# Ledger of designs, part 2: VHH binders against Protein PLASTID MOVEMENT IMPAIRED 1 (PMI1)

Target 1, 154 residues: Protein PLASTID MOVEMENT IMPAIRED 1 (PMI1), of Arabidopsis thaliana (Mouse-ear cress) (q9c8e6r131to284)
Amino acid sequence: LVRIGMQKLSCLLSVEVVAAQNLPASMNGLRLGVCVRKKETKDGAVQTMPCRVSQGSADFEETLFIKCHVYYSPANGKGSPAKFEARPFLFYLFAVDAKELEFGRHVVDLSELIQESVEKMNYEGARVRQWDMNWGLSGKAKGGELALKLGFQI

## First folded at step 15 (VHH; from u06 with S31K)

Design v01
Fold by ESMFold2, look of step 15:
Structure v01 (fold): chain B 154 residues (1-154), chain A 120 residues (1-120)
Amino acid sequence: as target 1 above (154 residues)
Amino acid sequence: EVQLVESGGGLVQPGGSLRLSCAASGFTFSKRYWIGWVRRAPGKGEELVARISGSGDYTSYANSVAGRFTISADISKNTAYLQMNSLRVEDTAVYYCARYSPSEYSFDYWGQGTLVTVSS
């Protein structure tokens, strides 16, 4: 009976995986992938096809889509805005043939992206449904970056 | 044994649409096995087009086709589809349906292909 008084919103999370860039020369030749998974479940992962690092870059050029639901409490007449329940996703770069290597993990909460989109509509009159992300990598990939474009559809 | 049979290829003008089908047998769609489409243009190597999970909850597309192509599946028919809209001359290729293994990050069984020609 959790979520009494909440509504369910069907969402499609989109993740355009651009590239891992500025990688050290020691990583050339590795096959890399990017995984996106729901943080709260063991199921629900998708990853890019492997891309081999060449000249410090792995150019994935692949867009991933994940169907999901977000629960929310609708706005009311007393000035309370809609409130969205957390929906975190975990993102990470991995080496297909060397899974012991770690390059950092990043969490993005879809509910926060939805909330930001609603707030910018109300305050600026603008619709914002795409976010360019550039995340610093760690471990063997320190100094490199993972570039993604996130979005959602309802 | 695993078999994949493509159909729906043909000749179409730029801007047109086609729908490809892939009938699978010898396995069922699952978390362990997905279906994908890979294409091979004349004189070019293999290019990923799209992938879909057994549940249909997860899909991916090469950026060259994202927004124009849609992959889907009908579990009751053990069949995957590729809806191809806004076709361009550079989409001309033999399209292969293939079984994708997420744990191996690769395609392991391939159909014989269906030719799609986009020309005026």
Scores: ipSAE 0.803, ipTM 0.913, lowest interface PAE 0.5, mean pLDDT 88
Fold by OpenDDE, fold request of step 16:
Structure v01 (fold): chain B 154 residues (1-154), chain A 120 residues (1-120)
Amino acid sequence: as target 1 above (154 residues)
Amino acid sequence: EVQLVESGGGLVQPGGSLRLSCAASGFTFSKRYWIGWVRRAPGKGEELVARISGSGDYTSYANSVAGRFTISADISKNTAYLQMNSLRVEDTAVYYCARYSPSEYSFDYWGQGTLVTVSS
């Protein structure tokens, strides 16, 4: 909210959407999409193209990118590292033709990924390592998983 | 009238680069409409290549081209671009520019297409 004295870092969030897999047979034929958006606002989101479930899997094979900013207080003096303001993103699988279905939501704080990277290495201007994510699904998709790969550039 | 006109296609050797342009008219790049590139290789179906939001803040790529292709847009010119680097023989296709409606998850207007041939 109040960002007086804070600095702004431009960041490119990368989300490789691999697949929704191990889905129940009852989901075969459904068209699924993956949505990534800022948690606090519904304004602005990126979604995959719809992908039809076949043999318990929807193979998206699509990479999504989000330009965003992260705010931080620079390291000041006696050993205190930079402190990043929380920048949470919301991830969820959805059914294109059945919006009433819910399969669970996941939150990843981009600032935590950046913080971790800064503490270990200097990634200024470079792409950091990818984080493999395998999230369990709920509802009709219980037993299934959403496979993603997260990364960022600053 | 909504129109999309592609240009920049041609013959290149493997490893080469091309820059495609898509001039849009009859609508403005905005939150409501995205621009996408879709390609059709000989004897194959359509494949989404890349998409970009009206603001340019959101983009998407097929994994087959991610890291090699870059989609961009100049809002002032209402023009989208596809920079294609490290081209491969399998990138040979007719490349179409199309308007994408996120709310409908579909493309509704298409250009005439431009041929990209990657060959030794």
Scores: ipSAE 0.909, ipTM 0.965, lowest interface PAE 0.3, mean pLDDT 93
Fold by ESMFold2, fold request of step 16:
Structure v01 (fold): chain B 154 residues (1-154), chain A 120 residues (1-120)
Amino acid sequence: as target 1 above (154 residues)
Amino acid sequence: EVQLVESGGGLVQPGGSLRLSCAASGFTFSKRYWIGWVRRAPGKGEELVARISGSGDYTSYANSVAGRFTISADISKNTAYLQMNSLRVEDTAVYYCARYSPSEYSFDYWGQGTLVTVSS
């Protein structure tokens, strides 16, 4: 769909997938992956290579990059700031050989990261910031956590 | 017949650069099939280096090479590339181009490999 009245910003989302950790012993031996999916398309996904859980941890050590677009209405001369259209991404841990298991899902809206970065730039300078995420897991993985580092480039 | 042909390996000093190429035939880069680079160092098993989707919209890297290596593709030549910068001794390995299947989470066709040696 054409986004009438908006400009197109080409973005590269980066997702450093660090680890799933503090997993219960019942998960040792499972092969896990982390998937990042665009919610605006049915086919837009990338996932890590599988990692086997050992001693309550799966250490992915893989960085994923996703090209995408964020549409925005530019700032006008009357003090209205730029307004970015929502660009949600879905993140989830999955078991490669037992896909019926669910460990929770998390949504991050890239437009909100961009807005936060713009606000920090005006206050702190021109640096692009990294967002460290440590999300609690659910289901069979309850008590565990998924560690990610997010960033983006224009 | 699926074929993957690597080129560009060689001897380079630490801090140097190399560019590997992988010419693919018998399949087209697509949503179903990606291209990746996997390396095998002396005394080590296979280690992911990088992957790129058929559209080029998705890439991934092992953290050990992220920021130093760049995977790319030229769809018109059905060829993938690995630009390796800031090479370190631990990057010494045989580098294989391989076809990756996202639905199977695995590589299924492999090239012959090209040796990269990082040494003084």
Scores: ipSAE 0.800, ipTM 0.915, lowest interface PAE 0.6, mean pLDDT 87
Fold by ESMFold2, fold request of step 16:
Structure v01 (fold): chain B 154 residues (1-154), chain A 120 residues (1-120)
Amino acid sequence: as target 1 above (154 residues)
Amino acid sequence: EVQLVESGGGLVQPGGSLRLSCAASGFTFSKRYWIGWVRRAPGKGEELVARISGSGDYTSYANSVAGRFTISADISKNTAYLQMNSLRVEDTAVYYCARYSPSEYSFDYWGQGTLVTVSS
């Protein structure tokens, strides 16, 4: 019953995975991937093709698309804005041949991206649908960063 | 016996479109097996083009083709498609349909390839 009074929005999350950069020399030769997982389900994931680290960088240059649904309570006629239910996604870099290595995890809630896009449209008459992200890595990748661009389509 | 049969290659002008088909047999689209397209241009190695999950909920594209190419699947026909729009000379390649295993992070079965030539 958590969805009583809510409507369903069909979304396509886009994740352009650019590169993992500034990696320590100890990581050269590793095969890396980037995984995007629906945090609320255990089997909804996609990852990039493996990319080998060369000269401190793994250049993925791959865009991932994930179909999903976001439930929301529509805006009311009294000026209250639409309220979107949380839809978190987990993002992480991983080593294909050394799964025990952890490089950090990041959570992005698609509902918050949608809400920000709606609010910008209302205030500025413009719609923000792309977010450039540079996430610091941890563990053996400390000092490096993961570069990606997020977006969505309705 | 796993088989992948491509069709739809040919000669087109820059800015044109082609649709490739990949008829699969010996397995069904599933969580375990995805379908993808990989291309090899003259003098170059293999380049991922696109992948689609068995459910169709997950797709991916190389950045070089994102926004121009669309991968899709018809589960009832066990067939995947690659719609290629706004073709460029640098898209000239042999295009292979291949089965992708997410658990192995790799393609394991390949079609014979279909030649796409983009030229004036």
Scores: ipSAE 0.808, ipTM 0.918, lowest interface PAE 0.5, mean pLDDT 88
Fold by OpenDDE, fold request of step 16:
Structure v01 (fold): chain B 154 residues (1-154), chain A 120 residues (1-120)
Amino acid sequence: as target 1 above (154 residues)
Amino acid sequence: EVQLVESGGGLVQPGGSLRLSCAASGFTFSKRYWIGWVRRAPGKGEELVARISGSGDYTSYANSVAGRFTISADISKNTAYLQMNSLRVEDTAVYYCARYSPSEYSFDYWGQGTLVTVSS
């Protein structure tokens, strides 16, 4: 109902999972993964392969891609920019063999990234954007950080 | 019976392209079963190359091939593909198609592999 009259934009979200770093020594030996999914639904998640923590780091060296759609109301042609419907994605580090452990969750709204890009490029220019993300971890991984590179292609 | 059969391997020059195919039978691509490509270079261990979900909406790549390789799937044919562009000598390997079980974070069925040789 909310999408009546809205346009659909096909988007490829890319998540280069660089590494989990500065992890406590107590995490050495754990197999970790990174999960990316839509925030509002558990349906449809992509995860890295497990990576074992060594010397406080887990180097994933893997890029995840998600095909998705973003809905928006088009610009009115008189100065009003396009308005995108929220498209939040959830990112979190997890332990493969200890699912009860939580290291924090981060949310990125893809629509905001697109909105920013569209506004800056005035609907023209490169259709690929990238952001370096460095998120602090919590729980057993407190003091550590998750390094990602987020991008999208329209 | 689950079976995976690779094809399309061969000799190619650096900078060239090659397309591998993986015909799967005994199961269907789904949320439960992904398809992946894993390669083994001479004298090296196994390296994950790419994975694709049953719907095709989710893919992953090793950073060593990201931007050059593209994994895809034709659900109607229960076949997965690996388009390899800008091939390098270091891409030389036996490429295996394998069924990936995300719940187990592992591959459980493998094809026989197809040899890809990149050489001038």
Scores: ipSAE 0.908, ipTM 0.965, lowest interface PAE 0.3, mean pLDDT 93
Fold by OpenDDE, look of step 15:
Structure v01 (fold): chain B 154 residues (1-154), chain A 120 residues (1-120)
Amino acid sequence: as target 1 above (154 residues)
Amino acid sequence: EVQLVESGGGLVQPGGSLRLSCAASGFTFSKRYWIGWVRRAPGKGEELVARISGSGDYTSYANSVAGRFTISADISKNTAYLQMNSLRVEDTAVYYCARYSPSEYSFDYWGQGTLVTVSS
């Protein structure tokens, strides 16, 4: 795809994977992982190390980083803000030894996070941001939740 | 033959810095093979410290070292590095470089390790 007139911004996405918690007792003993990848392609992903569920919780205590680029159209000198091209990332919990199990998938658009930061700080403070994410799980993990902290650096 | 050789360990005061190196041979950094650092403190089990993909685009850290340690790789030299800043006494350990297989979620080859001692 040709991106005529667009600018490229280098970005470091950070994902602190805190824990999967409030998991059903039936999940105790399972080894779980968290996967983060670009939504548009399966080429390239980062995953946590496996973490075993104990007493309804898997404490990952691991931070993942993804180097990527975001494209945007510069603001026109007439007051229109910069427009970022969508950069969606896919997040999901998986069982290492039972990959047929599905616990739900979540999408976060990195461009939206950047846009939000730019709007709030007018480019001056948008270099590093963090968002707390708490997502409900589905399937066998229904009732549980995945806790993450998302951030980026440009 | 796959081989990993660590270097750069030593004695440092709390708050100090060290840079570890891991020279890899017998394979190349790729999507298939990542490089990781694992440490073993006296009387404790193994702890994953950091990992880096072959392209360098993907990295991971234990939260205990995130923000203080930086893993990097020079593909042209087939060498990985661990920059350790703001070292703490609890960072004292033997640090091992190891090849990580994402598909297997495991490390399959290890270096001999290098001792890092943080003491006042």
Scores: ipSAE 0.904, ipTM 0.963, lowest interface PAE 0.3, mean pLDDT 93

## First folded at step 17 (VHH; from u06 with F29I)

Design w03
Fold by OpenDDE, look of step 18:
Structure w03 (fold): chain B 154 residues (1-154), chain A 120 residues (1-120)
Amino acid sequence: as target 1 above (154 residues)
Amino acid sequence: EVQLVESGGGLVQPGGSLRLSCAASGFTISSRYWIGWVRRAPGKGEELVARISGSGDYTSYANSVAGRFTISADISKNTAYLQMNSLRVEDTAVYYCARYSPSEYSFDYWGQGTLVTVSS
């Protein structure tokens, strides 16, 4: 019902998972993974391969891809830009063998990234955008950070 | 019985392309069982190359191959593919197809492997 009159845009979300770094020494030896999923549903997720923390760092060096759709109302010919429906994704670091541990969760709205790109580029030029993300971690990983590169292709 | 059978390996020049196939049997490529490619280069350890979910909506690549390799799957044939473009000498390895279980975060069944040699 909400999507009546809306357009559907195919999108490829890319998440280059660089590393979890500056982790406390107490985390050395743990196997960590990074999970990316839609925020509102657990129906489908992609995670990195486990990476063992060594010397305070887990170097994933892996890129995750999610095919998804974004809905939007087209711009009217009167100067109103396209309006995208929210498409939030959840990102979090997890311990493979210690699921009870929490290190924080981060949300990125893909539609906002697309909206920003559209406003700046008018759907012209490069169809791939990228953002460097560096998120602080919590819990046992307090003081550490998760380094990602987010991008999308439409 | 779970089986994975690779094919398509061979000799190729740097900059060339090759397409590997992995025929799976004894299970269905799905959300429960993904397919992945893992390679072992001479004198090196195993390296994840790529993974794909049953729907194809979820994929992953090693950064070393991202942008050059493409993993895909044909569910009707229960077969996965690895399109390798812009091949480099360092891509030389035995490429294994393997079943990946997201719930276990691991591979549990492996093919026999297919040799890919990139050489001028």
Scores: ipSAE 0.907, ipTM 0.965, lowest interface PAE 0.3, mean pLDDT 93
Fold by OpenDDE, fold request of step 21:
Structure w03 (fold): chain B 154 residues (1-154), chain A 120 residues (1-120)
Amino acid sequence: as target 1 above (154 residues)
Amino acid sequence: EVQLVESGGGLVQPGGSLRLSCAASGFTISSRYWIGWVRRAPGKGEELVARISGSGDYTSYANSVAGRFTISADISKNTAYLQMNSLRVEDTAVYYCARYSPSEYSFDYWGQGTLVTVSS
């Protein structure tokens, strides 16, 4: 019902997983992965290959891609900009051999990234966008951080 | 019996292109079983190159090949492909296709490999 009259936009979300760093020494030797999935749907996810923590760091050097659709109401031509439906994605670090461990979860709404890009396009005319993310970790990984680079193509 | 057979390797000059194929049998490329490419360069260890889910909605690449290589799959043929553009000397390796199990975070079956040589 909410999508009646809405337009569908094909989108490619890119997630360059740089590294988990500044991890406690107690995590050395663990194999870690990063998972990206749609927040509302448990079906379908992409994760990095496992990377072993060494000297407090896990360097993934891997880029993940997710094809998805974003729905929006077009601008009405009377000053109202396009309105995008929320498209939240869930990001989290996990231990391959210790799934009971939790290091925190982060949510990024793709629609917000697109909205920001559209706003900037109006002023700068550039469609290529990238966001550097540095997220603090919790639990056993407290004090550490996860470094990512987010982007999208439409 | 699970089997993976690579083809398409060969000799190319730097800046050239190759397209590798991986014919899978004994299982179906799906959400349960992805296809990946892994390469082994002379004197080096194994390096993940790319992975693709059955739907094609999920892919991954090593940063060393991102933007140059494209992985794809034709489910009707149960075949995966690796389009390699802008090849570099450091891309020289034996390329293996392998079945990837997301639930296990690992590859479990491998092809025999196909040699890709990039040389001037």
Scores: ipSAE 0.912, ipTM 0.967, lowest interface PAE 0.3, mean pLDDT 93
Fold by ESMFold2, fold request of step 21:
Structure w03 (fold): chain B 154 residues (1-154), chain A 120 residues (1-120)
Amino acid sequence: as target 1 above (154 residues)
Amino acid sequence: EVQLVESGGGLVQPGGSLRLSCAASGFTISSRYWIGWVRRAPGKGEELVARISGSGDYTSYANSVAGRFTISADISKNTAYLQMNSLRVEDTAVYYCARYSPSEYSFDYWGQGTLVTVSS
């Protein structure tokens, strides 16, 4: 994972957890949470407070922040762009009182978000640090969706 | 004996600032035990305000306060703080410091509360 000449970029990942929606009626009454975890470790995680499903929706109304680091190789004088090492995060909905239920996993690599932000600034003169996500759920929650807004700060 | 003692409440004008403190004893603020702030306004139930892990690497805020309030911790003093800026009349409440257990997804020990009144 260590590269010669790598530099460290301190980042703050922000995750506005909006809602889980269009859930089947069989899920009403369940207490749900959303977990954001560094994919490579069990101990680097934060989750929302539990929210009870009512009428097919759990409205979290909570924003999560995770401090992390992304290592990168600086751009060189021959036009090679900066290269960021992968920093994947795992996102999933879970049932607090029925953890055997699985509703799907989603991976977002923060290094790719940083790279996109840099490229859009260079190409369009603007920096993009916000992404709206609407992910389809699976398993018992099939047909439903998880709505999030992602961002980062340096 | 787990104990949480809030301080710093008081009367403040809309748009003003206030800093709350929470001194913890009987446990150490850590990855196992986080600190959170929860408030109870007249006619309202309990509302999460903010949570912080012992390292400070993980925080969360209710959307109603995000961008205006900042939670922090000083582990050497086993103390958490809530910096409250741009206060509104709707922020008037009793603010409780509470111990949060990430493994149980819940608060298990609560302070006595400190009153914050935002009014002219």
Scores: ipSAE 0.814, ipTM 0.923, lowest interface PAE 0.5, mean pLDDT 88
Fold by OpenDDE, look of step 17:
Structure w03 (fold): chain B 154 residues (1-154), chain A 120 residues (1-120)
Amino acid sequence: as target 1 above (154 residues)
Amino acid sequence: EVQLVESGGGLVQPGGSLRLSCAASGFTISSRYWIGWVRRAPGKGEELVARISGSGDYTSYANSVAGRFTISADISKNTAYLQMNSLRVEDTAVYYCARYSPSEYSFDYWGQGTLVTVSS
């Protein structure tokens, strides 16, 4: 009902999980994973395989993919650009054997990435975009960072 | 009884393609039980290749195969597939189909494996 008149765009979100690094020595031996899910719902998530921290680093070397849809209102004849409905995704590092530990959460709105891409497509014509993300970690992992590469295909 | 049966392995030249199949029984590929492919090359340890959820909306790949391999599933047949393109010599391995439990972050049932040999 809310999406009446809106267009639906099929999208493949890709998340290359590179590594969690610069982790405190106290985290060595801990099995970590990275989870990506829709922000609004807990239903459906994709996570990396567990990776043990060694010498302050967990190298995942895994790429996660999420098929999803983004809704938007087309540009009108009055010069207003297309308006995308927010599609926020939640990213977080977690400890497999210590779920009570929190290392911080990050949100990325896929619609913003798409919007940026659309604005640049006039210049590049590519349908695939990628962004390098380096996020600081908190809690026991304070001082560390999570390295990802985000991309999408429409 | 949970069973996983692989098929489709064989000899292929570098740059070639191969499609593996995994017929699952005793459970349904779903959000609860994903299917994954794990390979073991001669003298090497196990390496995750790919995983897929029941809906197909969620997949994962090892970076070493991303862009070359595609995992898919036909729920009506309770079968998963691994399309392997642009095969390399280093892809030579026994490929195992396995049931993955996201809640446990682990594989719990395995097939017997199918040998994939990439050689000129």
Scores: ipSAE 0.909, ipTM 0.965, lowest interface PAE 0.3, mean pLDDT 93
Fold by ESMFold2, last read:
Structure w03 (fold): chain B 154 residues (1-154), chain A 120 residues (1-120)
Amino acid sequence: as target 1 above (154 residues)
Amino acid sequence: EVQLVESGGGLVQPGGSLRLSCAASGFTISSRYWIGWVRRAPGKGEELVARISGSGDYTSYANSVAGRFTISADISKNTAYLQMNSLRVEDTAVYYCARYSPSEYSFDYWGQGTLVTVSS
């Protein structure tokens, strides 16, 4: 009875992977990728093609699209707002030829993005379905940042 | 024996459209083996164009073509397609269909290529 009373929202998550920037000189020459994973499944991942770091930057310039579903309970007219079930995605930079290196992980819950989009439409009249992200990196990449643009479609 | 056969290349004017096909044999388009398109312009290196998983749930595009090109697959025919719209002169290249291995982050089998020429 996992999702009794819920409705299914079919979504397309878009992830424009711009660049990893301000990387330490020790990382020049490494081949990097960015992975996006659904938290619930082993096989729910997509990653960019590898990009080689040159002068502190890896410029991916690749957009990833992931089909997914978000379940929600609709607003009931008795003061209960629509309630979206969590749909987390894990994002991380990785080194293709040195998988033991870790540069930090970031979680984005698509349900929270959807909720924010609904609230912005209601309060400000703006349809917000695109988010610019600039995440600090850790480990060997400390001091660097990962630039992404997230979006979704219904 | 793995084979990939492209078709659909040709001459087209800027702003035009073209659809490429890639018939795969010797393997099944799946979660283990994706299909991608890579292009090589005259005198230039290889550039990713697009990739699609067997389920179609995962796709990617180079930013230079995102919004203009659409990759799709028909699993019943073990065939992938690349719909190219709003073509530009800089899209002129030989387009290769290739098998992509997500676990190896690389393409391992390549077709012969099909020439796309965008010119007035």
Scores: ipSAE 0.804, ipTM 0.918, lowest interface PAE 0.5, mean pLDDT 88
Fold by ESMFold2, fold request of step 21:
Structure w03 (fold): chain B 154 residues (1-154), chain A 120 residues (1-120)
Amino acid sequence: as target 1 above (154 residues)
Amino acid sequence: EVQLVESGGGLVQPGGSLRLSCAASGFTISSRYWIGWVRRAPGKGEELVARISGSGDYTSYANSVAGRFTISADISKNTAYLQMNSLRVEDTAVYYCARYSPSEYSFDYWGQGTLVTVSS
């Protein structure tokens, strides 16, 4: 019901989880993971394997793939561009053995990545489907950063 | 009794391909229990290779194999596969199929392993 009149685009979101780095010494020895979840549901999550912090860094070196879909209204011949329904994903670093610690959360909307890719193809003739992300951490991890590379395939 | 049975290991030259199979019994590949591949190279500890959820919607790979290896599952056969392409000497290892629990962030049942040797 919610998506009557829209078309479905099957997508594969890729998340290369590189590292959490510049972490304070108090975090050495913690086991960290990175979770990517669909914001609309509790059942749509994947996490890295745990990685122990050593000398201020947890080097995950793991790539996650999430199959998903994005609904859209196609462009029409009257000048209206394609419109994509929001498809937000939540990203966060967590401590496997101390879940009460919070280090910040980030939201990326796949529909916006798709829209940007379409716009760059239209204006520049360029395919852009990979984004390097370097997110500042908060809480106990303040001063640190989480390095990711995001992408999608259709 | 939970069992995982690997097959498909062998000797292959660098640049070659192999396909490993993992037949699971005693549980169903599902959202609760995923299948993964872990390898142990000579002189090294265990290294994650890949994981797949029961639906196939979620997969992961170690960066060392991403783009070269593909994990898949056929739920009707309760079987997972690892397609290994562009093999390198450093991929030489015993490959274990294992049951992964997302809620425990860990593997709990392991197969006997299958040897993959990449050498000229």
Scores: ipSAE 0.811, ipTM 0.923, lowest interface PAE 0.5, mean pLDDT 89

